# Ledger of designs, part 45: VH-VL binders against o27280

Target 1, 266 residues: o27280
Amino acid sequence: MDSMNVPEVLEIKRIVEESESVKTFIFSWDFRREVRPGQFVMVWDFRDEKPMSVSLIDPVRSEIGISIRRVGEFTDRVHGLSEGDLLGIRGPYGRGFELMGRDILLVGGGIGMAPLAALADEATARGMRVDALVAARTADELLFLDRLEAAGVNISTCTDDGSCGFKGFAHERLLTLEENHDMAAVCGPEPMMFQVMRILDERDVPAQLSLERYMKCAVGICGQCCLDDTGFRVCAEGPVFWSQELSRVREFGRYRRDPAGRRVPW

## First folded at step 19 (VH-VL)

Design Ag16
Fold by OpenDDE, fold request of step 20:
Structure Ag16 (fold): chain C 266 residues (1-266), chain A 118 residues (1-118), chain B 112 residues (1-112)
Amino acid sequence: as target 1 above (266 residues)
Amino acid sequence: EVQLLESGGGLVQPGGSLRLSCAASGFTFRSYSMSWVRQAPGKGLEWVSAISGRGGKTYYADSVKGRFTISRDNSKNTLYLQMNSLRAEDTAVYYCARHDWYGSFDYWGQGTMVTVSS
Amino acid sequence: QSVLTQPPSVSGAPGQRVTISCTGSSSNIGAGWDVHWYQQLPGTAPKLLIYENTHRPSGVPDRFSGSKSGTSASLAITGLQAEDEADYYCQSHDSSLSGSKVFGGGTKLTVL
């Protein structure tokens, strides 16, 4: 059995409170095991296992960060952990983001900003100009603003209730911003990504989008994360897809499958 | 540091033509949209024209449509404004201005004076 | 005549608070376009003072603040200083004018 697929028991080195509902858990990481923004790991709390995006990649400190939003029983347990506690981590898995050009647009919603924050760090380190549209329902759900600002990222915010920045949705805000980008990376609620992708396509901006689907094996064998028609496995061919790939995915922005395999609308 | 330097202004007769240039330095020129903004003596600011970073999109105020042409050479870090069929009301200081991501003009040149008079 | 409407002039004594209004319409400020503000000192080029409605570029004192509501925006200057005497312009975008940037008519601020 490949060592990659065996969870490594790691100690939580530190915890960063990102918001009321989001924590970033920091782990020591052996960077002989490469990890890229947009890839995910399977987090095991010795009861259940869930895929989580890597939100911090720090080769200098030999650390990675995993940002987790409190949304259910598993994440409730994880949020109850303290520094020094243990978690099982296996991976990384999936296809990460590719950086192209000099000017990159990031569009993120809620916890979707997690992988984009890591991407922002890499992009800025490469000397790219990074513009980040950060969306959330409310101001208190906006993530990584200070981190992005410190990295030299230009930030624009939008909230559904107008509590911070533009009042409205990300795709609406995007229409009011300058368009000079070589590529875009998008991650967040799928309806948001769907609308953003449409705009980016109209603008002829190459875009990569990170999908979220129910996962079990993370190694492309169980089929739980398989997308209809195309047969794309989010854990293997994704989670990052090019807009051209997603244009072939009928379910994108329209519905998803729950753990029982039933179609449910967004 | 970011610098914008306009040139090409001068005195011209009505119906004449003039070409303005703006030399940019201190930043990646192609990454930014650019505009021309003018200010008649003792008057306010008036947006004239804009061009996207790669030059694929151009925009014009109604007052100059059909007469002015904005262009850029990213290999030379230079913005241009070709002004034809000039009128007395075109008399103004013409500023070159850089767009930030939000659509504001975060950097301005010192301007070049264009005088249209008989 | 300007798409955005500003008062022609405002005045205040040193240390006072002054406000400059910028009134637009449903096709610009009301359509969701941001408002930006510029300061133009006598004989100089304009300088960006406020961008994206409320944000200050580096080097701009915090006594300058911007706000936006509905179809209008406002620039507030607290602790007015002699050096603040200048012309101030608001700027936005108008969706009905084929991607046109639009300026206010400008406001002359006099420090008494």
Scores: ipSAE 0.927, ipTM 0.958, lowest interface PAE 0.5, mean pLDDT 96
Fold by OpenDDE, last read:
Structure Ag16 (fold): chain C 266 residues (1-266), chain A 118 residues (1-118), chain B 112 residues (1-112)
Amino acid sequence: as target 1 above (266 residues)
Amino acid sequence: EVQLLESGGGLVQPGGSLRLSCAASGFTFRSYSMSWVRQAPGKGLEWVSAISGRGGKTYYADSVKGRFTISRDNSKNTLYLQMNSLRAEDTAVYYCARHDWYGSFDYWGQGTMVTVSS
Amino acid sequence: QSVLTQPPSVSGAPGQRVTISCTGSSSNIGAGWDVHWYQQLPGTAPKLLIYENTHRPSGVPDRFSGSKSGTSASLAITGLQAEDEADYYCQSHDSSLSGSKVFGGGTKLTVL
């Protein structure tokens, strides 16, 4: 068996409370194993296993961070853990974001900002200009603002209720902002990503979007994360896709498969 | 340090032409949209024209459409404004200004004076 | 006439609070476009004072604050100082004018 597929039991080095519902778990990481923004790891709490995006990549401190939103039984258990507790981590898996050009636009919603925060760090380290549109339902759900600001990222916020920044959705806010980006990276609720992709296509801005699907093996074998019609496996060919790839994916922005394989509308 | 320096202003008769230049430095020029904004003596600010970072999109105020042409040479870090069929009401200090992501003008030049008079 | 409407002048004594209004319409401020503010000292080029309705660029004192509501915006200056005597302009975007940036008519602030 490939060593990459064997979970490594790691100690939670520290926990950062990002919001009421989101925590970032920090682990020591051996960077002989490369990890890139947009890739994910499988997190094992010795009962269940879930894919989680990497939100922090720090080669200097030899650390990675995984941001987890509390949304179900598994994440409830994980959120109950403390520093010093153990988790199983295997990976990283999937295709991450590719940086190109000089100017990058990030559009993130909710926990979707997790991989984008890591991407922002890489982009700024490379000397790129980074503009980040950060969206959430409410002000309390906006993530990584201080981190992004500290990195020199230009930030614009939007909230559904108008509690912070632009009142409305990310795609609406995007229409009121200047262009001049070489590429865009998008991650968040799929309906948001769908609308944002449409606008970016109209503006001829190359875009990469990170999808979320139910995932089991993470190695392209079981097929549970397969996208209809295309055969794309989110764990293997994704989770980051180019807009032109997603244009062939009928289900994108419309529905997903649940654990039983049933179509569930967004 | 970001710097914008306008040039090309002067005295011209009605119906005449001038070409303004704005030399930019201290930033990646192609990454930013640029505008010309003018101010008549003792009057307020008036947006004149804008051009996208790569030069693919241009915009004009109704007052100058068909007469003025905005352009840029990113290899020279220079913004231009070709002004034709000049009128007395075009008399103003012309500023070049950089757009930030939010659509504001975060940096301005010192301006160059254009006087249209018989 | 300017697309955005400002009072032509306002005045205040040192230490006082003054406000400058910027009234737009449903095609600019009311359409969701941001309002920005500029300060222009006599004989100088304008300087960005407030961007994105409420944000201050580096170097701008916190005495300056911006707000936006409905079709209007406002610039507030607290602790008025002699050096604040200048012209102030609001700026936005108008969706009905094909991508046009629009300015207010400007407000002359006199410190008494």
Scores: ipSAE 0.927, ipTM 0.958, lowest interface PAE 0.5, mean pLDDT 96
Fold by ESMFold2, fold request of step 20:
Structure Ag16 (fold): chain C 266 residues (1-266), chain A 118 residues (1-118), chain B 112 residues (1-112)
Amino acid sequence: as target 1 above (266 residues)
Amino acid sequence: EVQLLESGGGLVQPGGSLRLSCAASGFTFRSYSMSWVRQAPGKGLEWVSAISGRGGKTYYADSVKGRFTISRDNSKNTLYLQMNSLRAEDTAVYYCARHDWYGSFDYWGQGTMVTVSS
Amino acid sequence: QSVLTQPPSVSGAPGQRVTISCTGSSSNIGAGWDVHWYQQLPGTAPKLLIYENTHRPSGVPDRFSGSKSGTSASLAITGLQAEDEADYYCQSHDSSLSGSKVFGGGTKLTVL
């Protein structure tokens, strides 16, 4: 059914409450459908369908976890589900993160930590040194800290209100941390990613950034996820892009598009 | 077990030169910035110099700029400090220290004594 | 003079709480740079006590704690022990001295 682009109906095996607004839904998964950190799935609640981040990839237990932030009617309905309830899942789709070198920096804002948590697991399993800057508006919204610590990740936190860690924005904190990374992986609010990308470019650190755009087909046919100036489709050539690829995209960090394709400010 | 071992200290005349070494083991050396920190007898700690893990960036305290050169050989897991044009005020115990990501010095050697005296 | 200012000495009886201050400026602590603390026992190399303002390395007892506010930081030691008699240094980074780590002048703790 993978080649037919039809959701597979799966039973929710376990639900982990990551924060007041974020839950991770865990499903049994046949890993003949390989999943890489940074790829996404389309989640169907039998009424609507949305792209969601894979945050747990566990071939040993034959499980994946999909982390979902409550932000609207679809996600409210999904957050109301219980273990044993059904969701449709199609995918995975898109280009995931590529690991290189020995030392990796992760910079995640809010739900953007979800794909980075999966990447951290893979990186630590390879014996890489992992440093993670975890950002949120408040302490209660910082995600995956215990999991990252248990994996041996070095963590620094920042919050807009200063309730945990550095008070301020992720890019401001980054300027006060040591360099020594072979690459970086960045995911979160696009304004944050733009500012972080500029610092990493100045430091000559190769960076991969995960973008969110409106998606319909998820296989690159419909054009709904296209980026200005390049023709890149977030669902096919992304969602993970190298910073050099994004330097040619004028919309990155400057505006977004609504479902009708109109420019709106961030 | 992380270990740092300094060597190369001794008695030197003013204007002379000396090369300090720090042998590192128990960690991936190239992943960490390293510093030299000194302490004159009876005095406090003074940061001297730092070098990035891959060696591309070097930093010096104003008191040693132009006279000291920090370097590293990642194939030998060794940090160096070349000290030229030594002055009496350079007399100190010299420690090598490893940086963590947060900018602290999480591991220190036991130090090597440099005495600059006529 | 040192970029970071510490009192030259502090004292306390066993079991007491003592506090060591570290005062910086807008170019170091006030610019958002972390403060780290070191203990140096007589005749030994310094040992990291506190990193990133408040965190303890493994093996450092929780009676040592750190805090930072504005341009200043503080090391608190509760349940003072005779073995705590040592020199204590704060350390940060100064933006006006690009690439420079800076230490406080040190504080001699005497256990009475």
Scores: ipSAE 0.758, ipTM 0.890, lowest interface PAE 0.9, mean pLDDT 90

Design Ag16
Fold by OpenDDE, fold request of step 23:
Structure Ag16 (fold): chain C 266 residues (1-266), chain A 118 residues (1-118), chain B 112 residues (1-112)
Amino acid sequence: as target 1 above (266 residues)
Amino acid sequence: EVQLLESGGGLVQPGGSLRLSCAASGFTFRSYSMSWVRQAPGKGLEWVSAISGRGGKTYYADSVKGRFTISRDNSKNTLYLQMNSLRAEDTAVYYCARHDWYGSFDYWGQGTMVTVSS
Amino acid sequence: QSVLTQPPSVSGAPGQRVTISCTGSSSNIGAGWDVHWYQQLPGTAPKLLIYENTHRPSGVPDRFSGSKSGTSASLAITGLQAEDEADYYCQSHDSSLSGSKVFGGGTKLTVL
């Protein structure tokens, strides 16, 4: 279980423009505090707090990166910040990805590529063969392509409008690619993940998927991120789950709980 | 450096059998699907058979189904093609080729010649 | 007879642009399967020239380009050179033939 921590006020060391709507904020990090791909941190702008995935883990430079997509008031404020400005960071929290085998498939959609980019770095450093299917609505929303390529990752792209790579959805593209993988890591829109998981199960490829839910405490106390029936807490037992675990989660790919606790379809 | 080396080709009579081998080196063999592709003299390329990296799935062209068997030994980094009931139209250079993730053949051997003649 | 259709031959003068077409159907190229291209020099094994419709492997010059649309694909060669004289093959996958790779009939390119 994760413990409660006081946010550490950190200076933004660098800002990387990933796309028009996504920025990566780089912070100095003391790696005596371990962080794994797939884990998240709570980002505090001294007004509000939101969970964000770690997208960069660099022990050599003693840095971490947090990629944030501009989607609302909180992220609007954060995107207005500059290098040298301050943010509160607490964590990391949650269960990260586990690497196994020699050949790994990454399937990511939109900002879901953030934790997968970090995972790709680790996998490549371990000498694994990494294939990454990167999906987005349009070409300009594809994330981390140069970074992945530089790491030696084999990339295939998929866009809804066909502006780059395969025209269609990630699960459709996946059906047209070779199947020789020991495991898969998936992160993106839940409908995408649901379809991808189905295919991977049919192919008998062990898969880990990172869920996104409304989150408050991040330490498994408040229950806001609790999944129906199972009682899994996304912040504690997740956000990374094995496909076998998610097969028990009826709401997966179908609905989520909003801040008021009501069922909201995807 | 990735290398593929075919062997086992030769002259056989119609109805005869032959076993081809492809020795792979320079990469993790089990991580890749492999195919046999043949080319008759003066003709184009024809896909013959494929096998998944772990060997669990095999595929055959209609022209060779029931006669040819593809297999692999990952402990020996070797691909095989058992050819039975050979016909004159099976005469060709046989290449082994590695599949990349996209389904293309990114590496080829130099080929081994199979001649079926009376 | 080949599942994918290519012109038997094309020719061009040095420095010119040539195009080789590859026509498939709804069960292969039209089904969303990628098209790949190979160059085969006389007396040699085929070499991958274009993969995933448009991508060049390391070492392939940018004067080679691939495209795909509908049920067809195309290989374009700009700045034609004498060394480009070879046979060219397109390759894809056919959904109606489980696990089957398919080739075009090949195109002989002559540099005049």
Scores: ipSAE 0.928, ipTM 0.959, lowest interface PAE 0.5, mean pLDDT 96
Fold by OpenDDE, fold request of step 23:
Structure Ag16 (fold): chain C 266 residues (1-266), chain A 118 residues (1-118), chain B 112 residues (1-112)
Amino acid sequence: as target 1 above (266 residues)
Amino acid sequence: EVQLLESGGGLVQPGGSLRLSCAASGFTFRSYSMSWVRQAPGKGLEWVSAISGRGGKTYYADSVKGRFTISRDNSKNTLYLQMNSLRAEDTAVYYCARHDWYGSFDYWGQGTMVTVSS
Amino acid sequence: QSVLTQPPSVSGAPGQRVTISCTGSSSNIGAGWDVHWYQQLPGTAPKLLIYENTHRPSGVPDRFSGSKSGTSASLAITGLQAEDEADYYCQSHDSSLSGSKVFGGGTKLTVL
């Protein structure tokens, strides 16, 4: 466990450009250290450290992939890196997704598709039927479509501007799709997840949702990722939560805490 | 290979009853909603009834509500349509069809003919 | 009588482009429900031709294409071939009919 908290300096083996703003960084991984879809790692560029979802788990190649969206100074630096460059990685941390049943629904928005892509790989490998609703603001922000298709995943897309697939939001598209799923996994913008969860609850589909919060320690100590009232720590009890758990979280879909602990709306 | 095979069609008098069956193979039956679609001679396609994969939800066209009952036995990979109080206008080829995730019918049987005549 | 409206017939010569329209309403196509298309050759069961407005199942040639706009959809066939002579049906979902699937009246395509 102690070794998990020390960043391992790893070489970037490959970089996959997923979109204009998203890159997947591939690393060699010792799979004696188990990693599950939905878990995250802390990525250290020797200046700052950020939590990132694992988007690829490949035991055959002994590799993992971390998909990173360019959104700020840290990610700008990381996006400037090349194959052969070094990053520090510690983890994995958090509770990942649990697969149940035969038929799984994935609903992802933007970079939220990262952990779901990994989950899709595992689900398909287990012989599950996987339906994936992939949402983004625009067509060029849709992620992992080719990868999902290659895995035999049934894909439906929706974009805010209608540039690809259904014009509208994921929860709107979901209402127009067939049901018959044993469970659902959801990851993306929290307002999206909130609406999707409501629909899934109405349909009596067990759902797991991955939350995003500001994290610092990743080991449940600092409390910066603590959810109001419940005391849930996203890094320890999450980031994957069951819908029943999130139903108790007042802030879910409404607000989050910034690094200073202030409430900020979504 | 996905296969759907309808049976149970035949000649019946008005007011009579028939039970259609659709034997499914080549896929996980419980994972898919199923429908019955009919086509009167020389006419177009008409959706008749649908049932969810687990059988918990059923839907009917207004033209058959109260007379037809859709059901399924997932252990036998079979879809059923119990047709009661049959009318002449129910005369048609009846197809069973599988729903894909998008709500289309991606696979069809060859159909079974139902003739309602005195 | 059909919820979705199609022209009863269209025709074209081999190699030509033909289009089949499917007109719905605010309770089906206009409500955001997808349109699907089926080809029915004489004496056979329908076959899925286009799903989710624009997508082709495997095995369907790319000369078949679908589009959707507003309350209407369209099937286009380029490079018309003799074997394309068939009946074509559009299908959608209607929110006003308690979850009912709805078909167009069908279009008979004749290849001249």
Scores: ipSAE 0.928, ipTM 0.959, lowest interface PAE 0.5, mean pLDDT 96
Fold by OpenDDE, fold request of step 20:
Structure Ag16 (fold): chain C 266 residues (1-266), chain A 118 residues (1-118), chain B 112 residues (1-112)
Amino acid sequence: as target 1 above (266 residues)
Amino acid sequence: EVQLLESGGGLVQPGGSLRLSCAASGFTFRSYSMSWVRQAPGKGLEWVSAISGRGGKTYYADSVKGRFTISRDNSKNTLYLQMNSLRAEDTAVYYCARHDWYGSFDYWGQGTMVTVSS
Amino acid sequence: QSVLTQPPSVSGAPGQRVTISCTGSSSNIGAGWDVHWYQQLPGTAPKLLIYENTHRPSGVPDRFSGSKSGTSASLAITGLQAEDEADYYCQSHDSSLSGSKVFGGGTKLTVL
């Protein structure tokens, strides 16, 4: 099937409840269709379609996982599904993360940990040292801790309310941790990513960041996910960008465009 | 197995110089910051100096600034401490210690004794 | 003269619970820097006991626990055993001392 135009109808093989608001849906996957951490798929529930990051890539079991946070009507419907139910999946799309060096820092917030969890698996499989700063509003919203720990990842947690780990924001916690990383991957709320990128730049740590924007076509045609001035399409040139690229994006960390194309603050 | 082995300690006169070495094995040396920590006889632990994994950043306690120099050779997996203008109060067991991500010292050597006496 | 303040000594009988305090300031513990704890047996190098305020390295029994609040931290030892007799040090980082690690003065624990 043409991954660009035709969604493949797949059966939900397994559902993992990650938190109260996040579920991971597992699908059988033909790995003749390559997928990389940081790439996304379009999930179709036969009524609406949304981009979702791949959070699990398991070539051994021939499975992929898609972690979805319950945030609206579409995700409400998806969260109501059971094992054995069907979803349409097309993709993968976009530019994924590139691993470099031997020591990698992951900084994730909320559902942003989804692609980073997949990246962590790949990094650890390559024998890299992985440090992961996992941030959330509260302890019960921290994602993939057991999975990361099982993979041998060093974890530091940060919560807004201090219910687990460092009380405060990820960029604040980052200032109190040791350096010595060759590469960083960042995904989460854009204000978080903006602050984290600043710190990483000061530390001369190359960083890749995954952006979230409103997407429609996912194939770089409609322009709905186009970033101002640069013309970067999040679905085509992204969603993973280098910090040097994002330094040229004026809207990064400042505003985004809603489905109507209006500027809205973060 | 992570191992740190200090050497170079000994007896030196006040105003003299000494160079300590710490041989590291069992881990990727360049990936970790390293410190020297000393302990005078019958006293507590005192942080002396630190160096980043790549060697680009160095830090010193006020008590040794201008006199001690920390360095590393990642090709040899070795940490160094050049001690100049030594004083009696520098007499101590000197430990090399590895930094973990959280800023703790997760591995220590057995230490080497430095005695400054006339 | 240590940046972090510990009691010079504590004691307890086997099976008892003992607590060692570590008092810092707004420039170290209070600034958000983590507290770590070390055990030093007589004639040996220090060993990491607690890292990141509350976490135990592999091999450290759950009898040892750490906590942090405000500008202070605490090490608790439950079910005290004879082999726990040692010196204990807290360690942190001080923002006013650029790049500097700081230790407490150490606490000698005697098991009665």
Scores: ipSAE 0.927, ipTM 0.958, lowest interface PAE 0.5, mean pLDDT 96

